VH-VL binders against Probable D-xylose utilization operon transcriptional repressor (gntR). Designs and how they scored, part 15

Target 1, 226 residues: Probable D-xylose utilization operon transcriptional repressor (gntR), of Paenarthrobacter nicotinovorans (Arthrobacter nicotinovorans) (q8gal4)
Amino acid sequence: MDATSKRLTRTTVASQVRDFIVMEIAQGRLPLGAPVREMEIAAQLGTSQTPVREAFRELAALGLLESRIHVGTRVRQLAEKDLVEAVPIRSALEGIAGRLAANNYHKHAEEVRGSFEAMKEVAEGGDRRVFAAASTTFHRSVVRAAENASLLRAWNALGIEVMTILAMASSDIPLDDAAESHRPIVDALEAGDPELAEHALTHHVAAYLPATAHSNGGVDAAVQAS
Below, E stands for the ipSAE of ESMFold2; O stands for the ipSAE of OpenDDE; V2 stands for 0.75 times the mean of E and O plus 0.25 times the DockQ between their complexes.

## First folded at step 4 (VH-VL; framework fv_tarlatamab_arm2)

Design g04 (from tG2 with light chain G32A; at its last look DockQ between E and O 0.02; V2 from the best seeds 0.00; counts 0 for: pae E 15.4 > 2, placed apart)
Fold by ESMFold2, look of step 5:
Structure g04 (fold): chain C 226 residues (1-226), chain A 122 residues (1-122), chain B 109 residues (1-109)
Amino acid sequence: as target 1 above (226 residues)
Amino acid sequence: EVQLVESGGGLVQPGGSLKLSCAASGFTFSGYAMNWVRQAPGKGLEWVARIRSKANSYATYYADSVKDRFTISRDDSKNTAYLQMNNLKTEDTAVYYCARNPYKYLSHFDYWGQGTLVTVSS
Amino acid sequence: QTVVTQEPSLTVSPGGTVTLTCGSSTGAVTDAYYPNWVQQKPGQAPRGLIGDTYNKHSGTPARFSGSLLGGKAALTLSGVQPEDEAEYYCLLYYGGAWVFGGGTKLTVL
């Protein structure tokens, strides 16, 4: 975002449309792989198509929607194979992010700590898909704290939100345990320790791998741990 | 007063099975996570397994050394936790303790039982 | 696999002060790992002393205190008594699992 955008903190119609669509995905009312049509969303929300189109663009950048020429827009579909391929890459990217973010943490502390506390709050509500969105927001806040636009762009392309929704939908892991498993990351960043932050993020993200997909080096119950 | 009483220990041959019980009294059992911890003769303590409360979907966790061989369970109507131990090995020889964590937050191992001895020997 | 490290043994004179430490192979120990301290005297079941880094259980003597020190959890005994001779275990929480340290045998001479 530019400097002018930083001064303007008002909620827009497009951001409200975006939040609605995220909630529909998180609650399962808009399934993975399902088509999403601008006109139908606009009609449902009583708005024009312009803010809906803007929300679609934002959600595609976040990796929740995908558009294909002449096919249309859908909720991004992930299979177990896609998870196996993406998680090691995510682990490497977030490890780098943690190392860089430890040097910048003072400028991002409110966002990172705030997103961690928000994750704990939504865990008390017991809604696993709302939690998945909060977890994704936390990880994004760490990646943003790295202050590396190329890293953020690569991270966004991995479909993290969809991946997390898939993992949480099939898991009975208590949400309070899942939320607390993120605390070592916050602690490492608050300590300003780049090596500890890299380790905490690499270890935490590697736990997203399905147990049946793990290679040598022994990360068990991986996707179920978060 | 909180009490935890283990039972079901004994002598078993390698490859055999045992089921341990931990009878609880003096607190609302259904609100607490329950753990099994073991101590081999002359050795330190080793955490074995944990089962969460009903509010946490009875989620279970295991040490790598016992994963796929041991099963923790609970019956809240009987205020009892269980450890089913299958395919026992000589290295499973230990005193087995049960211990609880307080409701909400994983902050304390406040109360422990007196233990029950499991001996795996030919 | 995570390793939790404690001094194998320590010696202290009656009335002295001693600090036991608890380190982790994964990096610095913080209160988010819920450091716990457990005492075991010869021939007895373990007894919880301190949970959540600082918080004493019922019946823990005032001379025991918990802290974080130099990237480790710490148990400090100030004014050690002969009856404090025991093994002391720390344990840390890692995403559903607890990991015990190897224990510290405290000798009071």
Scores: ipSAE 0.000, ipTM 0.433, lowest interface PAE 15.4, mean pLDDT 81
Fold by ESMFold2-Fast, scan of step 4:
Structure g04 (fold): chain C 226 residues (1-226), chain A 122 residues (1-122), chain B 109 residues (1-109)
Amino acid sequence: as target 1 above (226 residues)
Amino acid sequence: EVQLVESGGGLVQPGGSLKLSCAASGFTFSGYAMNWVRQAPGKGLEWVARIRSKANSYATYYADSVKDRFTISRDDSKNTAYLQMNNLKTEDTAVYYCARNPYKYLSHFDYWGQGTLVTVSS
Amino acid sequence: QTVVTQEPSLTVSPGGTVTLTCGSSTGAVTDAYYPNWVQQKPGQAPRGLIGDTYNKHSGTPARFSGSLLGGKAALTLSGVQPEDEAEYYCLLYYGGAWVFGGGTKLTVL
């Protein structure tokens, strides 16, 4: 493509590389603690090392990868405390997303409804990890509907799919109930109600806090929203 | 081993009917959505119909080209999916494939049958 | 009606890298459309390669990878082998229904 066409592309190759690595981690093909090499990722995605190096730097800054002089780059070992810290941030970001998305919903209804239906189908399989991936895809569709690139970048930075996998692994909620718990979000967006959408998303995300956090004697802002 | 075996294809006159079967083995059939996909001679793949599992109330979906003429169904007790084709047209001539859609894996369309040929001709 | 568009044909040399794309008339292709890639060789049934954008089916060689690129789904082959010469189809999920692309004929010279 010519220079003008390239300049009009909003999504960078580096951000696509970042998203790919996050998905590899979430799907277990790149395990926690595993080494990851720029050259191999560049080869897999048919790109040069420059955008891969940028993605690695970004992912390291976000705490998903770690680089050590003698060890090289590896997927960081995540702890439950990372989930507890990230949920309030996710709740705030998705609340903003819902508010903005309600105004744009007519342009994004196909994507949001489609991802919601996918969650319901995946729930039948009983695989919490597969459900976590489908749930993440749904939430990402809502954040995209906000039409705010900075918000989407910040949201992507939290490693949402890994957080969702951890939350689902520690939960015994039936997956069909988990899928249906997203219906108030869709309903608020269909109604074009920014305040209801913000409430629905903040309330929903707060439920992802681990049981141990719920029983620590205090209730933070995210837990109060549930 | 996972297997999908189609049957019921053959030669039929325009306006006629055929019922295709897809016999499944080697997996828990009731936990999967089932699809019919066709390919006309020398042409590309075209998705035709899909049926979800019992948990989604056996919801069905159809390509516009076959709506009101084709009916997808399943019998979980026999591990079999069906495609009832009515009011057949010459443009329905194709190899018809059965393909499953897994819910418990991160992928769709993981296994396909070998296909059965349907020829609609005078 | 939704139209899913692929390059009609592409050529690559053995050992080379090639990327096939899959676009939609309804807008940008995202992970919410659950892009799938299938391979079909002459006289054979289709074979699943990639599902859910990135997820390789069992038996898919390591040289195949899926991604999202510039509002399209992408299938990349690195270190192409002669046996990779085939038709490649993408298909996208629309809330229960699926739509196939027109297919890309990959020629390996």
Scores: ipSAE 0.728, ipTM 0.835, lowest interface PAE 0.9, mean pLDDT 84
Fold by OpenDDE, look of step 5:
Structure g04 (fold): chain C 226 residues (1-226), chain A 122 residues (1-122), chain B 109 residues (1-109)
Amino acid sequence: as target 1 above (226 residues)
Amino acid sequence: EVQLVESGGGLVQPGGSLKLSCAASGFTFSGYAMNWVRQAPGKGLEWVARIRSKANSYATYYADSVKDRFTISRDDSKNTAYLQMNNLKTEDTAVYYCARNPYKYLSHFDYWGQGTLVTVSS
Amino acid sequence: QTVVTQEPSLTVSPGGTVTLTCGSSTGAVTDAYYPNWVQQKPGQAPRGLIGDTYNKHSGTPARFSGSLLGGKAALTLSGVQPEDEAEYYCLLYYGGAWVFGGGTKLTVL
């Protein structure tokens, strides 16, 4: 196996490819405006082109990649703008989710608590990509606990996986601390307090999820506005 | 090569005690969570207990069927996991397996020992 | 008490495709339950196949795949081989505990 091959773990291969590309962008290894080639990515990850193509489609839909006729696929120059704009929306949606989930928590307690514990476990490994996935799983479990299909659809449309990876890649926060930062959410839900849950989720998103690795201060503005 | 070897099984009377060991080799034992799983004769698999790594404060979890009777522990210096079984019942009769989680909590049970037989009978 | 449910038995022809399912009494199975699949052949110790819904062990043949299907975890075998005849168990996580399904006996005829 070529020493350059990255081991893929968790979720579908396409999702893993996506996460890899997002991490490369977030950490500057794949610069804005840089061309991205399916074959090269496939070779780097030791996979076929099919899952890479699927990842490209998803990332294009989220505005991170762009494809032009005769030019190929590139990282968008303004790729992070849409994600920055999505942060307050995510905060609002998850706040709503928390309020609703608090009333239904008894039905979803195992899923939510389990996913929280999983984050704590994964944090030990020090892999920020894996942690981002676990975090997304937790937040999704809370949104599902709201039992609102429209809310879930809207939430999914924001590209939460990508946002979370970008946040983790741009932050120096220890993963253990990142995991523990979710505890107030769990506590609020267990208490069955809708207002507290809404508050916990809204503030969590604003405080710990900067939209982009390159944002000159957008997170501070969001926290001050809350 | 990853290896897990269970030992300590045997015949015990109801109400008795037994301590099982799982000796690990071929990997960095301290970085992995370990599990005990049992299988009664002719029956399915039943998860028994889990112990996390030192980094996670050796947190432990138990099935309801064994809670307060069984204790899972580990000695990282010896690359060994243990299962202390107290107040044994006939229904505890089973082959006991230890199993590793390669990615800790969320990973699959990738490697298993060959198991050790525990028979609880009067 | 949480119950994990599997098909008691399934039959498939060599070269065929079969899907095993794993359901939870608590509701729809999601990736937050971190579904695992374990294989056990007669007279042998269990062997891990898949974890975290999709993640195959390095020794797991390519014809095995994990997924979520219709609110259940699923294991699909495409191009079944005679050696795949075995008992298959699913494993789900519930807030600090793991729970096995009852197992599916797969017969290859």
Scores: ipSAE 0.571, ipTM 0.817, lowest interface PAE 0.8, mean pLDDT 89
ESMFold2 (binder alone), look of step 5: mean pLDDT 92; pTM 0.939

Design g12 (from g01 with light chain D52S)
Fold by ESMFold2-Fast, scan of step 4:
Structure g12 (fold): chain C 226 residues (1-226), chain A 122 residues (1-122), chain B 109 residues (1-109)
Amino acid sequence: as target 1 above (226 residues)
Amino acid sequence: EVQLVESGGGLVQPGGSLKLSCAASGFTFSGYAMNWVRQAPGKGLEWVARIRSKANSYATYYADSVKDRFTISRDDSKNTAYLQMNNLKTEDTAVYYCARNPYKYLSHFDYWGQGTLVTVSS
Amino acid sequence: QTVVTQEPSLTVSPGGTVTLTCGSSTGAVTEGYYPNWVQQKPGQAPRGLIGSTYNKHSGTPARFSGSLLGGKAALTLSGVQPEDEAEYYCLLYYGGAWVFGGGTKLTVL
């Protein structure tokens, strides 16, 4: 990917429309399941429909919008089924990452600590989309610290940032509480304890499961739900 | 209109003290981390100190070169950040800039003041 | 004792493309270091260009973009203008503290 192509994509009107819609979803102003109309977004932002249509296609590919024949485009509604399917996979991958990262932590401590502090700072600002990005950056820093390229590739394939944005949009959890919930992960890595780190990551990620799954055995219940 | 205005610079002798002020206007000051950055004559930029908001207990951070000699503080009621400089050394000679960080993004040091010159010399 | 390294100087022709890089002594620079880019023209105060790798300040011209390349943060200018001749500094985030690179003097000729 050359710098000209990347710059054009990031500075296009379509890119700005995409960022606007993501922010509206993350802040709850564009509700989950709500219809999204190209004409209305174009009018609101004072632009033509062409870049809006491009942004809609990109957001649909990312899983933030869904477009069905006959029913039009809507903000994707985060269903319990989505979390039941994704969380066990994420939990398993991040548990492995934590265990491996504990052994390499001295090489990656600055990035991991920095990402944790960044989450606390952006939580203070109250912007849920920015927090979702910071949270994703923190989790990726732990996976990166595992020094396992296959694990990082598999983790990147899960669309964690998109899922985090949707979870934040559907939640009233205070962002400072969300940030602080990551402290046990940092503490376990600082201790250099692979088993404790695996437990901290697995437990933390499992908490993203719906309350009903937690009441019936957490990850095991989620796996059984297919 | 966002403005940051530094003041308090001047000539001081080695071992002396000086207090810089950064007066902010045009934005909600309490929602931003504030930084002091300096630039010695003909040299590059060097980050000096940072103070977070009340929500993070006004947490402060310092470059090793100024630790235990400089103190950053803020008064949100006056929209002002301060840098108390003690036991000044000749190598502290620099233009001192005030710069804000939005907590929301960590996305840039977006606005800077014009700077205030501190000269430490006999 | 972290050192942030930039190219000391780079030259580019008007209308050309140039990429400045920012590396860290502690390892590969990732998005977790929240790379920031600041421009300083002779005799002027610095101004923010880009933060958190990709995010542009509202006053930053479209020709500037940020990225991560080969374990370093990168600032790319496409269609360089004579007015872009300046010192460019990167900053990396270390858990509350920031560390500046040594700066890159960009010459446009």
Scores: ipSAE 0.646, ipTM 0.834, lowest interface PAE 1.6, mean pLDDT 85

Design g41 (from g01 with heavy chain Y105M)
Fold by ESMFold2-Fast, scan of step 4:
Structure g41 (fold): chain C 226 residues (1-226), chain A 122 residues (1-122), chain B 109 residues (1-109)
Amino acid sequence: as target 1 above (226 residues)
Amino acid sequence: EVQLVESGGGLVQPGGSLKLSCAASGFTFSGYAMNWVRQAPGKGLEWVARIRSKANSYATYYADSVKDRFTISRDDSKNTAYLQMNNLKTEDTAVYYCARNPYKMLSHFDYWGQGTLVTVSS
Amino acid sequence: QTVVTQEPSLTVSPGGTVTLTCGSSTGAVTEGYYPNWVQQKPGQAPRGLIGDTYNKHSGTPARFSGSLLGGKAALTLSGVQPEDEAEYYCLLYYGGAWVFGGGTKLTVL
């Protein structure tokens, strides 16, 4: 019981450390590729290194931090290669999700519509980290509406929130425009149109693909080949 | 520091009208969605109405129990939110609270007023 | 038409741990409903505790935590204090509108 209480207390502090680092990255104050030292973060937040180390492990597992023996820890620099590989997979999975979700939408409309409205509200606040979380929640609500557990597990394995945080940190897009870009997805689902929903999701996700990948056939070529 | 003060409650006959005010101080009022929540004597909390900021065109939302009878509004220049209550019924008898939601943290009902009592009775 | 359900009453001893839950008649409560938790003591105005599932209001004691458990939102108190005796309400977000649960009366013996 004592050990459990201490572990939970340290985990709570570690969660706060995690949230702090995530926010610093999302707001651009901790640049992509920048070194991150446990001792410096601990000093900055007035805590010990134990919860910081735990937060670092969690963030490394999520793909937001990268650690290598003899090199130390740094903010992951999302390479073009990472997006070229992940975006086509995400696009295909969310396209399938949209097609299935259109047929089940009546059972999930409140969650999906609510998540969309939440993106509009948090965009007004200007907090890119909060927006990244709201965006991830919206996309997950659509995947959940597909009512396919294997699809949800595969989608969760792609680290969508991490990709969204890194994209928001690198993006100059106004958050209200980012939120509004999801409206075609909601409209297609409300219309109950599987083809339109698949198109809306695949087209929306393809926008995360770097410009150079389009000249190589990118997501559009991969999706059409399917 | 942060303070919300409701006023305008009182005794009114069925079919009557009242206008409640919620005066805000200690924060940037325009950055918050504002809610009205009521509590009938001995009963639980019931959400009544919400108004968003100017950036969201002052969008308004109402509980089904008060639709077409109540109107929420705000005046950012006075740091005040309002609830116009028309066609009052005995079941509208309750303490009416004002509560805020910060847009940066969508789902915080972090600060509430002390409440103002509305009694609808003949 | 949606009904948000909470345990009507729960009892816990000082120093104990208790978890309150918040369910919906329309299905599983997920992070997409942005669960909030509010505390009300007798004769007092309500006070915000938790927003967006697990995000604490700055004045909320460390012993309070929010989570999602088994398709419901949950509020856990660890190391309960006598002053925690109160009514606890959850509320869920429905695209701009909110719906309150019926409330849980927590008794600290």
Scores: ipSAE 0.650, ipTM 0.834, lowest interface PAE 1.5, mean pLDDT 85

Design g43 (from g01 with heavy chain L106F)
Fold by ESMFold2-Fast, scan of step 4:
Structure g43 (fold): chain C 226 residues (1-226), chain A 122 residues (1-122), chain B 109 residues (1-109)
Amino acid sequence: as target 1 above (226 residues)
Amino acid sequence: EVQLVESGGGLVQPGGSLKLSCAASGFTFSGYAMNWVRQAPGKGLEWVARIRSKANSYATYYADSVKDRFTISRDDSKNTAYLQMNNLKTEDTAVYYCARNPYKYFSHFDYWGQGTLVTVSS
Amino acid sequence: QTVVTQEPSLTVSPGGTVTLTCGSSTGAVTEGYYPNWVQQKPGQAPRGLIGDTYNKHSGTPARFSGSLLGGKAALTLSGVQPEDEAEYYCLLYYGGAWVFGGGTKLTVL
């Protein structure tokens, strides 16, 4: 047990700055596209610029902030094209995950049910950031239940949590409805039906495509390979 | 200030019943899930029961060790949670704590009462 | 039945660093179990330290941090103080129900 006393696990000031900015964005107090200045955040939180710059670099790497020539740092605007491009990929990956997870569900049922119930818990509180995190945790639990490490790595590489935070910030969907929309996924997995689970995940994720992305059929052609 | 005050503990014989109360003040009680957690003398903490808010239809959950013997309930008009304990066994002897979960941070057990002692002996 | 396992006891010197772990008999502990950490000093009621893996409760000292480590939840104390001597319990979420670990008695010598 002495071995564990030599291991360091810390929450840095930079991580606290990151969490603060994420909360401000998720709750709409820092709007999409709004400028974010290192000096102002440092002054607001009573810290130096060093941990703020570190937090800004990490948030830029995660795609929550962007720096533009002569404009400075801003909260990234979630564009329709980002969702039009990412949602079909996410849908395909999660469809595969659902199919595989249905066969392994008995090993992962507690985590999947738990994370689903957690979404219902946090939806009642009305905090969109907390819900975005719970939703991401639920989807990751399904991907994890697929027992395919390559799939999980690919899914993690899509930045699902960042996209969910940005989507929640730009949406007025009632959180109770958002949570409940996941029930068909859980039901399909409980039934142990791979085809139903694949369909439930694919259909659920596809619903994230913005209505405004639909035009005269050209969008479907652009999203669908052929 | 946030306060949780347990009451109703005491000495009871095996097979007997007791009803514990947890009186809440200093916050909007109706929005919080409430828990009962117990600790036998010299032993660790054991989660006993949980009741959600009205928005979740007062859903209740129990540890397997107390299922069918204990009933958790609440009265939002009185800011009070209850634990009805029936068919008590000597192994139910413990200090019973009330603890809340914020609706925003359901995973936080942020405030606890001071506990009430239940002794089950002949 | 699901068993949540913690080290029964750990010892650390004042100013030192110690990590307590929380494992589950059903498999790896992930963020989906919403690990929570509670401190209890002798003769006192428990108090919350950390929820949702790493989120500190109001009043939790900066020296405490939560994380996931090697398929377990972890609580790390850095720069340990004498007043940190206590029992530490982890809690895992199972869809509305909670399960405590057996507790770790932390001795500061």
Scores: ipSAE 0.670, ipTM 0.836, lowest interface PAE 1.4, mean pLDDT 85

Design g47 (from g01 with heavy chain Y103W)
Fold by ESMFold2-Fast, scan of step 4:
Structure g47 (fold): chain C 226 residues (1-226), chain A 122 residues (1-122), chain B 109 residues (1-109)
Amino acid sequence: as target 1 above (226 residues)
Amino acid sequence: EVQLVESGGGLVQPGGSLKLSCAASGFTFSGYAMNWVRQAPGKGLEWVARIRSKANSYATYYADSVKDRFTISRDDSKNTAYLQMNNLKTEDTAVYYCARNPWKYLSHFDYWGQGTLVTVSS
Amino acid sequence: QTVVTQEPSLTVSPGGTVTLTCGSSTGAVTEGYYPNWVQQKPGQAPRGLIGDTYNKHSGTPARFSGSLLGGKAALTLSGVQPEDEAEYYCLLYYGGAWVFGGGTKLTVL
């Protein structure tokens, strides 16, 4: 690395393993319910079993993997309860991210615009799972633009890609409309408007809640109107 | 089977022009973005230009080194992508490859042609 | 100009493990740059190996894997075979445009 590496947040190998597994699930290479082996992941990533075991424990705690004695580790089927619990937290975190990112946008515009354009390209393919991964990549780019390591770690802990897949699978919104629904976020960030960016992200993310959650599942009356 | 076949390469003097073609078969061409990538003798790969599908209004992108001199285009009725190269420079000497860019399964450069040689020399 | 940096050359023994990296002059490489990896053997056209950081193309052997390590994209080969000796290029997405790394010559001894 060059001098820019001095400003990078330290990332553990275990957190990189965690991110890899979440992305594999999002892309369908690790389907919900599929077996996952520590040795195979270690070999794939060119690392030892220690950080892989740490990542497996973290993912199990987050409800993305489950381990049973003599059965092994599998990708857990996410329950609606997990989505209802995580989406309000994600909405709050991304609202904060948008507010902070609006002030730093000039440093991060390439990544944010790039991920938005990628999401629009993926939408034309018609694969909702693939779109969910691209959408999550876009949201993560905004969280990174906030330049707050604690916020990024908290956001990464939510298993957003798999939950986004589940939300998209339950939705009938056309993917081109889903992609375009992110434009207000980009517009607010480009305008450098922290309040507008916070509102755009909070409103957008809240829409990922299942219909039942919108009626009585821990969201307020204002979210019902979105 | 998927095939990409480049043609139109040859020897040209500095300041001259050439038009390359990339004929596609074995897939629904109209649904894919197409790229031109070049490789100078003994050097690495350099991305040159990209054209999106009709659904993205045939949006085009160029490397700074070729901007305003090269034009990428396509004819979906002929399953062919083109690279019009104007005001050629000695530095443009390279093997030119076409490569498709599917976004259905996220980004890939999955299939490439065999390449066509362009030599710019006096 | 944006520069994408790779190790110029790496050597690995047959059956060994090697990791190639791909960095950007603009900062840390993230999944938002949709890292791609292509393989090229002498006198041959390039061949796609991995798209979007982790996604293997049809026909890519199981021993190849992609990841993000230390602010860079990474290509790991585990249980390297003699036929894996080649030049490997990474490719990053910048909002419609792509930028190649300089390539890594992998020698298998």
Scores: ipSAE 0.658, ipTM 0.810, lowest interface PAE 1.3, mean pLDDT 84

